# Ledger of designs, part 59: miniprotein binders against Mucin-6 (MUC6)

Target 1, 185 residues: Mucin-6 (MUC6), of Homo sapiens (Human) (q6w4x9r395to579)
Amino acid sequence: GHCSLEGGSFVTTFDARPYRFHGTCTYILLQSPQLPEDGALMAVYDKSGVSHSETSLVAVVYLSRQDKIVISQDEVVTNNGEAKWLPYKTRNITVFRQTSTHLQMATSFGLELVVQLRPIFQAYVTVGPQFRGQTRGLCGNFNGDTTDDFTTSMGIAEGTASLFVDSWRAGNCPAALERETDPCS

## First folded at step 9 (miniprotein)

Design un23 (from ln6 with R66L)
Fold by ESMFold2-Fast, scan of step 9:
Structure un23 (fold): chain B 185 residues (1-185), chain A 83 residues (1-83)
Amino acid sequence: as target 1 above (185 residues)
Amino acid sequence: SDIEERLEREIELLEKWLEELEERAKKGGISEDVKKLIEEARLLVERAKEALERGDLFEAAVLLILAWLKLRRAARRLAEEEE
């Protein structure tokens, strides 16, 4: 299965449902019992400048009990808060430069991530067939049916992307730091 | 090492970096955008400490990622302003 994060704020799920959202938080892209050590793949979105999209992808994160790998849009890779030179290898994960504009994170457990650094920061997630029907998060449930792709973290199927996306926020991000929108405008 | 020990170590590193950026900001004329990024990073680090004290390791780890990204952005913009 393939999930993509493109154009700063567009997502296409494993079941090929496209959507767009506005967000300034860390979001769970993929959780699955197939990921070792309580692993999760996450995406960080932040505000863009006035001349660009309102919010955009700024980092992709793989977090488990052993690793906290962050791949940022400025081409820095860290694990557990320490900057790493590429190629970087752990027991089950290798991060390396695939092309002059792309980094790849390859794993031994059926997850692959390709990150485009230039001209626009984008991410492409590939999972093996063992993940079918066993995923949750922004990339969807990978069950071959798009009608329930907006299933929230509480198991509720929503008709719109906004409640779906909000349910997959990670780290209880400080929404209070964001400027309030005028509700009368 | 224990995940709690690793998170505590990361908090210490981010706090030292935050203190360094705040000290550098005092020396020159700094934009409001950079000041806001530094303030947002400080709040995120404090929230991460609170999460760690509650035993919410996942929340602490995520908040530290956000803090690190804010500090990187602040440092880059600060360096550009000082150029």
Scores: ipSAE 0.317, ipTM 0.714, lowest interface PAE 2.7, mean pLDDT 79

Design un24 (from ln6 with R66T)
Fold by ESMFold2-Fast, scan of step 9:
Structure un24 (fold): chain B 185 residues (1-185), chain A 83 residues (1-83)
Amino acid sequence: as target 1 above (185 residues)
Amino acid sequence: SDIEERLEREIELLEKWLEELEERAKKGGISEDVKKLIEEARLLVERAKEALERGDLFEAAVLLITAWLKLRRAARRLAEEEE
């Protein structure tokens, strides 16, 4: 299965459902029992360029009990906070330059990530057949049915992308959100 | 190595970097955009420390990623201003 993060905040799920959103947080892109050591793939979004009305992908993260691999739009790769020279290899993961404009993270557990660095930072996720019906997050549930692709972190199928995306936030929204008042609180 | 130990080490490194940038900001000559990035990173590091204290290692790890990205942007903007 293939999932893509393109054109600022465009996502196409594993079941080929496209959607767009506006976000300035870290989001869970993929969680699955097929990922070792409680692994999760995440995407970081922030404001784009000189305009505050648009958001874009700024980093992709693979987080597990062993690794915290960050691939940033600045072409810096870190693991557990330390910058790494490419090719970088762990027991189960290799990060390398696939082309002059693309980095690849290859794994032994059926997950592959390709990151386009230029002209626009974008990500492409490939998962093997063992992940079918066993994924959750922004990339959808990979069950062959697009009607339930907006399944929230609580397991509820939503009709809108905004509620779906908000449910997959990883808790680190910017300080600006802390200053907003909720009239219904 | 224990995840908690790695996160503690990462917090220490980010706090040292943050202290350097905050010291530069206090001396003036830095844009408001850079100051805001430094302030946001400081808040994220403090939230990460709180998450770590309550044992929420996942939240701490995520907050540190965002703090690091904001400090990288601040440092690059500052380097542009010094050119």
Scores: ipSAE 0.554, ipTM 0.807, lowest interface PAE 1.5, mean pLDDT 83

Design un25 (from ln6 with F58L)
Fold by ESMFold2-Fast, scan of step 9:
Structure un25 (fold): chain B 185 residues (1-185), chain A 83 residues (1-83)
Amino acid sequence: as target 1 above (185 residues)
Amino acid sequence: SDIEERLEREIELLEKWLEELEERAKKGGISEDVKKLIEEARLLVERAKEALERGDLLEAAVLLIRAWLKLRRAARRLAEEEE
């Protein structure tokens, strides 16, 4: 399955349901029992510097008991807070420059992440068939049915993207960031 | 390694970087945008310490990621202003 984060704020789920949202927080993209060491893939969104009415992807994170890999829009890769030269390899994960404008995180457990660095920071998530029906988060549940792709962290299917997205916030956003979200009126 | 020990080490590194940037800001010639980023990063690090003390490792990790991103942005803008 394929999930994409494009154009700053557009998401297409594993079951091909497109949606857009506005938010400034860290969000869970993918949780699954198929990920080792309680792993999760996350996305960090912040206000766009180009347009005050938009929010955009600024970093993608893979977090487990062993690793906290951050790939940022400024082309820095860290693990557990320390900057790493590419190619960077752990036991199960390799991060490398695939092209002049793309980084790839390849894993031994059926997850692949490709990030486009230029001209716009974008992310593409690929998961193997073992993940079918076993995913949670912004990328949806990968069950072949788009009608329940907006299933919240509490297991409720919502009709709107905003309630769905808010349910997948990782931790609580600071009050200042919440008041500075766009559109501001 | 223990995730709690790794988060504690990351907090120490971010605290040192915060202190360096705060000292540079005191010397003047720094925009209000850079000052605000440093202040926001300080708040995030303090909240991460509180989360870690509560045993909320996920919240601590997420807050530290956000703090690091704000400090990177502050450092880059500061370097641009010094050009």
Scores: ipSAE 0.432, ipTM 0.769, lowest interface PAE 2.2, mean pLDDT 82

Design un26 (from ln6 with F58Y)
Fold by ESMFold2-Fast, scan of step 9:
Structure un26 (fold): chain B 185 residues (1-185), chain A 83 residues (1-83)
Amino acid sequence: as target 1 above (185 residues)
Amino acid sequence: SDIEERLEREIELLEKWLEELEERAKKGGISEDVKKLIEEARLLVERAKEALERGDLYEAAVLLIRAWLKLRRAARRLAEEEE
């Protein structure tokens, strides 16, 4: 299965359902029992800083009990807060420069991530067949049925993207912070 | 724990960087956008410290990622504005 984060704020799920959202937070992109050490793939969105109030992908994160790998739009890769030279290898994960404009994170557990750095920061997630029906998060549930692709963190299928996206916020995004950074207030 | 120790160390490093940027901001001549990024990063670091004190390691880790990204953007924009 393939999931994509493109054009700053567009997502296409593993079951090929496209949607767009305008949130600024860290979001759970993929959780699965197939990921070791309670691993999760996450996406960080922030305001783009262009002529209007669009949100854009600014980093992709793999977080587990062992690793906190951050790949930022500025071409910096960290693990557990420390900057790493590429290629960077752990026991199960390798991050390397695939092309002049693309980084790849390869894993031993059936997850692959390709990040486009330029001209627009974008991410492409590939998972093996063992993940079918066993994923949750912004990339959907990978069950071959698009009608339940907006399944919230509470297991409720929503008809709209906004409630679905909000349910997958990772950690706490304080309301006061959002108000302070809102371009209209 | 190992995770707790790593998060404590990361908070220490981010606080030192944040203090440096806050001191540079006090000198004036920086944009409102840079000031906002620094303020947002401070709030995220304080929230992360609160989460760590509660034993919520996952929330602390996530908040620190966002704080680091805000500080990187602030530093980059500040460097551009000083050119």
Scores: ipSAE 0.445, ipTM 0.777, lowest interface PAE 1.9, mean pLDDT 81

Design un27 (from ln6 with F58M)
Fold by ESMFold2-Fast, scan of step 9:
Structure un27 (fold): chain B 185 residues (1-185), chain A 83 residues (1-83)
Amino acid sequence: as target 1 above (185 residues)
Amino acid sequence: SDIEERLEREIELLEKWLEELEERAKKGGISEDVKKLIEEARLLVERAKEALERGDLMEAAVLLIRAWLKLRRAARRLAEEEE
């Protein structure tokens, strides 16, 4: 399956459901029993430029018991807080420059991430067939049915993106509905 | 655990970087945008320390990622403004 984070704030799930949201937090893109060492793929969003109403992707994170790989909008790659020169290789993960404007994170466990650095920071997530029906997060549940793609962290299928997205926040960030406090974050 | 030790080390490094940027801000001539990024990073580091003390390793790791990103933006903007 394919999931995409494009145009600053657009997401298309593994079951091809498109949506858009506003957020200035870290969000869980993908959790699955198929990811080793309690792995999770996450996205960091922040305010984009001079527009206080628009948010955009600023980093993609792979976090597990062994690794904390951060690929940032400014083309820096870190693992466990240490900057890494590319190509960067671990036992199960390789991060390398695919083109002058794209980085790729390839894994041995059926997850692939391609990040476009310029002109707009964007991410493309590919998962193998072993992930079918075994994913949760902003990329959806990959069950072949788009009607439940907005399944929250509590297991509730929502009709709108806002409650779905807010349920997948990681870290203490203001909820979208509490916009009065949002300008400080 | 190894994870706790790595997070503690990362907090120490971010606090050192934060102290350096805060000292630069005290000298004046720094934009409000840079000051805000530094202040936001400070709060994220403090929340990460609280999460780590509670044993919330995932929360601590996530907060430190956001703090690091804020400090990188602050440092980059500061360098552009000064030079």
Scores: ipSAE 0.438, ipTM 0.776, lowest interface PAE 2.2, mean pLDDT 82

Design un28 (from ln6 with K36E E40D)
Fold by ESMFold2-Fast, scan of step 9:
Structure un28 (fold): chain B 185 residues (1-185), chain A 83 residues (1-83)
Amino acid sequence: as target 1 above (185 residues)
Amino acid sequence: SDIEERLEREIELLEKWLEELEERAKKGGISEDVKELIEDARLLVERAKEALERGDLFEAAVLLIRAWLKLRRAARRLAEEEE
């Protein structure tokens, strides 16, 4: 399955449902029992200086009991808060420069991440067939049914993207710009 | 725990960087956007410390990621404005 984070704030789920949202927080992109050491893939969104988007993807994070890998829009990769030179390898994860504008995180457990650094920061998530029906988060549930792709963290299928996205916030976002509190330009 | 020790070390490094940026900001000549990034980073670091005190390691880790990203953006914008 393929999930994409493009154009600053557009998402296409594993079941090919497109949506857009506004928010400035860390969001669970992918949780699954197939990820080792309680792993989760997360996306960080913040206010954009680009006129075509009010919020934009600024980092992709893989967090587990062993690793806290952050790939930022500024082309810095850290693990557990320490900057790493590429290629960077752990037991199960390798982060390397795939092209002059793309980084790749390859794993031994069926998850692949490709990050476009320029001209716009974007992310592409690929998961193997073992993840089918076993995913939760912004990328959807990968079950072949798009009607339940907006399943919240409470297990409720919502009709709107905003309720779905808000349910997948990770940690407190006390300084976050919320859609309801964002003043009109 | 090893995780708690790593988070404590990260907080120390982020607080040092934050203090450096706050001192530069006090000299003036920076945009409101940069001031907001620094203020947001301070709040996130303080919330991360509170989460760590409660033993909420996941929340602490997530908040520190946000703080680090805010500080990176502030530093980049400061470099641009000092050009």
Scores: ipSAE 0.457, ipTM 0.779, lowest interface PAE 1.8, mean pLDDT 82

Design un29 (from ln6 with K70R R77Y)
Fold by ESMFold2-Fast, scan of step 9:
Structure un29 (fold): chain B 185 residues (1-185), chain A 83 residues (1-83)
Amino acid sequence: as target 1 above (185 residues)
Amino acid sequence: SDIEERLEREIELLEKWLEELEERAKKGGISEDVKKLIEEARLLVERAKEALERGDLFEAAVLLIRAWLRLRRAARYLAEEEE
């Protein structure tokens, strides 16, 4: 399956359901029992530009009990807070420059991430067939049915994206720091 | 735990960076955008310390990512301003 984060605020789930949102928080993209060491893939969104109420992807994070890999739009890669030169390898994860404008994180457990750095920071998530029906988060549940792709962290299927997206926030983003309005709702 | 030790070390490094940037801000001559980023990063680090104290390692890790990104942007803006 394939999930994409494109154009600053657009998401297409593993079951090919497109939606958009505007938020300034860290969001869980993918959680699954198929990810080792309680792994999760996350996306960080923040305000884009100075004059519009637009938000954009600014970093993608893989977090587990062993690793905290951050790939930022500034082309810096860190693990557990330490900057890493590419290619960067762990036992199960390799981060490398696939092209002059793309980084790839390849894993031994069926997850691949490709990040476009320029001209717009975008992310593409690919999971193997072992993840089918075993995913949750902004990328959906990968069960072959788009009608329940907006399943919240509480297991409730929503008809609109806003409650779905808000349920997958991580880091308890406070109102004083983060804007929570979705202007397309 | 090893995770707690790594998070404590990351907090120490971010606090050192914050103190340096906060002292730079006191001298004046920096933009409001940079001041805001520094203030937001300070608040995120403080919340991460609270999360770590209560044993919420996931929350602490996520908050520190956001704090680091704020400081990265502040440093970039300062370098671009060269002031």
Scores: ipSAE 0.349, ipTM 0.741, lowest interface PAE 2.6, mean pLDDT 81

Design un3 (from ln6 with I65M)
Fold by ESMFold2-Fast, scan of step 9:
Structure un3 (fold): chain B 185 residues (1-185), chain A 83 residues (1-83)
Amino acid sequence: as target 1 above (185 residues)
Amino acid sequence: SDIEERLEREIELLEKWLEELEERAKKGGISEDVKKLIEEARLLVERAKEALERGDLFEAAVLLMRAWLKLRRAARRLAEEEE
């Protein structure tokens, strides 16, 4: 299965359902029992331009009990807060420069991530067949049926992308950024 | 405990970087966008400390990562402004 994050705010799920959203938070892209050490793949979106409705992908994160690998649009890769030179290898994960404009994170557990750095920061997620019907998050449930791809973190199938996306927020963004929009100065 | 130790180390590094950027901002000549990014990063680090104290390791890890991204953006914009 293939899931893509393109054009700043465009997502195509593993079951090929396309959608767009507006958001400035960290979102769970992929959670699965197939990911070791309680692993999760996440995407960070933030405001990019002067338009308050414009948001873009700024980082992709793999977080587990062992690793917090961050790949940022600034072409910096960290693990557990420390900058790493490429190629960077752990027991089960290798991050390397695939081309002058693309980084790849390869894993031993059936997850592959390719990040385009330029001209636009974009991400492409590939999962093996063992993930079929066992994924949740922004990339959908990978069950071959697009009608329930907007299944929220509470297990409810929504008809709209905005309710679905908001259910997959990580890190309680409103509380962390409570004065982000026009504070009383 | 190993996770808590790593998060405490990350907080220490981010606080040091925050202090450096906040001192730079106090000298003036910094755009409002950069000041806002530094302020937002400070709030995220404080929220991460609170999460860590509660034992919410996942939330702490996410908040620290978001703080780091804000500081990266602030530093890059500062470099552009000082060109």
Scores: ipSAE 0.353, ipTM 0.738, lowest interface PAE 2.3, mean pLDDT 81

Design un30 (from ln6 with K70Y)
Fold by ESMFold2-Fast, scan of step 9:
Structure un30 (fold): chain B 185 residues (1-185), chain A 83 residues (1-83)
Amino acid sequence: as target 1 above (185 residues)
Amino acid sequence: SDIEERLEREIELLEKWLEELEERAKKGGISEDVKKLIEEARLLVERAKEALERGDLFEAAVLLIRAWLYLRRAARRLAEEEE
């Protein structure tokens, strides 16, 4: 299965459902029992430089009991808060420069991430067949049915992307969002 | 726990960096945008410390990611303003 985060704020789920959202938070992109050590893939979105109403992807994160790998749009890779030179290798994960404009995170457990650094920061998630029907988050449930791809963190299928996306917020964002996106008077 | 110890170390590093940027800000001559980034990073670090004290390791880890990103943006913009 393939999930993509493109054009700053467009998402296509594993079941090929496209949607767009506007938000400034860390979001759970993929959780699955197939990920070792309680692993989760996350995406960080922030205000774009072009318009205050637009948001864009600024970092992708893999978090587990062993690792907190952050790949940022400015080409810095950290693990557990410490900057790493590429190629960077752990037991099950390798982060390396695939091309002059692309970084890749390869894993031994059926997850692959490719990030485009320029001209626009974008991410592409590939998962093996063992993940079918075993995923949750912004990339959808990977069950072959697009009608329930907006399943919230509480297990409710929503008709709107905004409620779906808001349910996958991580890191208690309300204070940061208020400071950044206060309504215009 | 090992996770808690790693988060405590990360908080210490971010607090040291934050203090350095806050001292540079006190000398004046920096934009409001940079000041806001530093202030937001401070709030995220403090919220991460509170989450850690509650034993919410996941929330602490996530908050520190955004704190680090804000500090990087502040440092980059500050360097641009000094040129």
Scores: ipSAE 0.516, ipTM 0.814, lowest interface PAE 1.6, mean pLDDT 82

Design un31 (from ln6 with L43E R47Y)
Fold by ESMFold2-Fast, scan of step 9:
Order: sequence, then C-alpha cells, then structure tokens
Structure un31 (fold): chain B 185 residues (1-185), chain A 83 residues (1-83)
Amino acid sequence: as target 1 above (185 residues)
Amino acid sequence: SDIEERLEREIELLEKWLEELEERAKKGGISEDVKKLIEEARELVEYAKEALERGDLFEAAVLLIRAWLKLRRAARRLAEEEE
C-alpha cells in the first residue's frame, strides 16, 4: 500500500482515495498495532507563503517509545531532539539520503517513508501487506474499500474530509475554527 | 520514567534556545513574523510542560516537535534579517 502527501495539502490514502484539506497542526498519518513500541507516523502542516492561507507539509515524524524522528522541510533530521548526520541508524530504522533531493527512512517492520525535499516538500508512505486492514489515520484504513477511508479517530465513517482530518489532530491546535471561514466572506 | 526524563531534558534545551533567540532579537531588531514564531514556540513549550505534569507523554512529545519547528523557522528568519 502506498499513501502520498503531495502539492502542499493533497493526500491520497492507501486505498487510493484523494482528498485535500486545510489545517495547521500535527496529524496522525498512520497508527497500527504492526508498528513496534506504540509507533505512529505523523505529519506537521503549517501555512506556506505570505499569500492567501495555503497549507503545506513542513515535517514528517516517526514517534515511538524509543524514537522521535523528525524530518523537516529544511533538511534537518533529529531524533529525540538531537540533530543527526546521515546516514543515521537505530536498531530497526535507517534514515539516509536516497538522491540529492530525497531522504528515505527504511524500517525492519514493513514501513518505508520517502520525503522529497526540493522543489516542494512531499512524502510517500509505503506499507507491507501485514498492514492491510490494520491502519488508522490520514492515510486511511487500508481495507480495499474507499467508502470508509474517512473513518475518524472515534470510528465514524464521514462523507467529507473536514471532520475526518480534524479527528486526527495531535496537540493543541485551533485548526477547526479557521476552516469554516470563506476567504471572501 | 526514561521517556519523561528525555522530554524534560528536551524542554530545558528548547527553553535555553528560546532565551538565546530573544536576546539575539533585541540586538538586531525583529520582524513581527519572527516575534510571532518565538511567542508561539513559548506557548507550545508551556503546553508541553502541562502535558508532562498530567503524565501525557505522547501529547508532550508532539507539542515539543511543533515548538522545535517554530524555533527553527524563527532562527532562520532572524539570521536572514540580521544579515
């Protein structure tokens, strides 16, 4: 399964459902019992540019009981708050420069992340077949059915992206309030 | 816990960085954008401390990531503005 975060604010789920959202927060991309030590993959979105409320990906995070790996759009990689030189290796995770414009996080547990640094910060998530039907978050539930890809953190299938995205926020964010205002209203 | 100790240490490092950025900003003058980033980072660090006091380690970790990203952006812009 493949999930993509592209063009600043576009997401395509593991079941190939595309959507776009507005929001400036940390969002859970992928939680699964298949991830070791309560691991979760997350994305940080913030406003981009000085014109007109554009939301863009600014960092991708892998957080577990042992690791807090942050890959930021300015090409810095940290683990547990400390900057790391690449290639960086832990017991189950290696972060390395795949090309001049791409970093890769390879794992022993069936998760792979590729981040494009330039010209636009983007992320590509690949999971092995053991994750089928066992994922939750912005990347969807990976069950082969797109009709329930907007399943919220409360287990409710929504027809629209807004409530779905909001349910996967992590941290103290006022993102929901901003979404209801038309820029021309 | 081991996780709590690591998060407490990270908070200390972010607070030191925050103090350094504020002192540097006083010398060179700062744009409203840089000031806002520093203020937002301060609030995120305070929320992280509150989360730690409640034993919400996941929330604290997430808040510290956002604080670090704000400080990093502030430092970059401040360096550019200082010439």
Scores: ipSAE 0.461, ipTM 0.784, lowest interface PAE 1.7, mean pLDDT 82

Design un4 (from ln6 with V62I)
Fold by ESMFold2-Fast, scan of step 9:
Structure un4 (fold): chain B 185 residues (1-185), chain A 83 residues (1-83)
Amino acid sequence: as target 1 above (185 residues)
Amino acid sequence: SDIEERLEREIELLEKWLEELEERAKKGGISEDVKKLIEEARLLVERAKEALERGDLFEAAILLIRAWLKLRRAARRLAEEEE
């Protein structure tokens, strides 16, 4: 299956359901029992510019008990907070430059990630057939039915993307608290 | 090694970087954008410490990633402004 994050804030699920959102947070793209060591693939979205309210992808993260791999739009790759030279290899994961504008993360467990660095930061997620019906997150449940692609973290199928996306926020991103926290105290 | 030990080391490094950028901000001549990114990163690091104290290692790791990204953006914007 293929899931894509394109055009800054456009997502197409594994079951080919497209949607957009305007959130600024870290979001779970993919959780699955097929990922080792409690692994999860995540996307970080932030405002695209200071004069705009648009949101855009700024980093893709693979987090497990062993690894915290961050691939950022500024072409830095870290693992567990430490910058890495490419190609970077672990036992199960290799990150390398596929082209002058694309990085790839290949794994031994059926997950592949390709990120386009320029002109727009975009991500493409590929999972093997063993993931069918065993995924959750922004990339959908990969069960061949698009009507339940907006299944929230609580297991509720929503008709619209907004509640679905908000349910997959990772880390504390309270928009109201951020606005109430005045930089001038 | 232990995830908690790694997160504690990351917090120490991010706090050191934050202090350096906060001192540059006090010098003046820095845009509102850069100041805002530094303030947001400080808040994220403080939330990460709280998560770590509660034993919520996954939340702490995610908060530190967001803090690091904001500090990288602040540093790049600062370099651009200084040209």
Scores: ipSAE 0.384, ipTM 0.752, lowest interface PAE 2.2, mean pLDDT 81

Design un5 (from ln6 with V62L)
Fold by ESMFold2-Fast, scan of step 9:
Structure un5 (fold): chain B 185 residues (1-185), chain A 83 residues (1-83)
Amino acid sequence: as target 1 above (185 residues)
Amino acid sequence: SDIEERLEREIELLEKWLEELEERAKKGGISEDVKKLIEEARLLVERAKEALERGDLFEAALLLIRAWLKLRRAARRLAEEEE
C-alpha cells in the first residue's frame, strides 16, 4: 500500500482517501504491530514562512526503542540527534540518496519511505501486504474500505478530517506555546 | 537508562547551539522571525528537560526533534540575512 504527504498538507491514505489539514505539531503517520521495537513513523508540520495561517511538512521521523531517525526538509539526516552522512546503515534500516532530489529509507520489515526534497518537500510511504488491516495513524487503517479511514487514536470513525488529524498528534504540542510566541497586536 | 543518557546528550548539544544563537541575537541586527525561532526552541528544550525529569522519554524525544528543527530554521534564515 501507498500513503503520500504532498504539498499544502495533503495526505492520501493507504486506501486512497485524500484529505488536507492545518497543523503545527508532530503527527503519527503509521503505527503497527508489524514495526519492530515499538516503532512509529511520524511527520512534523510547522507554519509556512510566508503565512502563519498555512502549514507544511518539515520533517519525517522514524522512532523506535533503538532509533530516532529524522529526515528534514533541509536535507539533514540524524539518528538519536547525531548528523549522519549518507548512505547511513543500521542492521535493519538504510538511508541513502536515491536521486539528486530524493532520499530513501529502506527497511528489513516491510516499510519504505521516499522523501522528495525538491522542488517541494514531500513524503511517500510504502508498506508490504503484512501491514494490511494492521495500521493506525494519518495514513489510515489499510483495510480496503475508505469509509473508516478517519479512525481516531481512540478508535472512533469520524466524518471529518479535523478531529481525526488532531487525535493523531504525537506529544502535547501545547497551544499555549504557539500562542505565547505569536506576535501581539 | 541508555535512552535517557542519549536524550541527556541531545539536550547538551542543543543547549550549546542555543547559547551560541542567543548570544548572536544579543548583538542585534537579526530579524524578529529569527528571534522567535530561537525563543521557541528554548521553550521546547526546557519542556524536554521537564519531560525527562518526569521520566517521559517519548515526550522528551519529540520535543527535542521540534527544538532541533526550529534551530535549523533559525540558522538557515540567519545565513540568508548575513549574505
Scores: ipSAE 0.435, ipTM 0.780, lowest interface PAE 2.0, mean pLDDT 82

Design un6 (from ln6 with R72L)
Fold by ESMFold2-Fast, scan of step 9:
Structure un6 (fold): chain B 185 residues (1-185), chain A 83 residues (1-83)
Amino acid sequence: as target 1 above (185 residues)
Amino acid sequence: SDIEERLEREIELLEKWLEELEERAKKGGISEDVKKLIEEARLLVERAKEALERGDLFEAAVLLIRAWLKLLRAARRLAEEEE
């Protein structure tokens, strides 16, 4: 399965459900029992643009009991707070420069992450078939049905992205809601 | 725990970096954007300390990631301004 974070604030889930949100927080992108050591893939969004009115992806994080790997839009990679030169290899994870504009995190447990650094910071998540029906977070549940892709952290399927996104906030941020617009907007 | 010790060490390192950037900001020629990033990072570090005291290791780790990202951006912008 493939999940993408593109154009600053657009997400396409593993079941190909597209949505956009507005928010500045760390969000759980992917949790699964298939990830070792209580692992989770997370995305950090912050304000962008001259007035700080837009939201954009600024970092992707893999956090487990063993590792805290941060890949930032500034091309700095850290693990457990220490900057690392690429290629960087742990027992189960390798971070390396795939192209002049792309970094890749490859794992032994069926998760791959590619980040585009330039011209716009974007992320692409690939998971193996063992993850089917066993994912939760902003990338959806990977069960082949898009109608329940907005399943919150409490297991409730929502019809709109705003409550879904807010349920996956991490790190005590303010609620991040999509701006209310009428049908004319 | 080992995780608690690592988070405590990271907090100490981020506090040292904050002190350094705050001192550089006091010398003048620093944009409001850089000052804002430093201020936001300090608040995140303080919240991370509180989370750690509560035993919420996951929240502490996440808050420290955000603090580090704010400081990285501040340092990069500051370096550009000093050129």
Scores: ipSAE 0.457, ipTM 0.784, lowest interface PAE 1.8, mean pLDDT 82

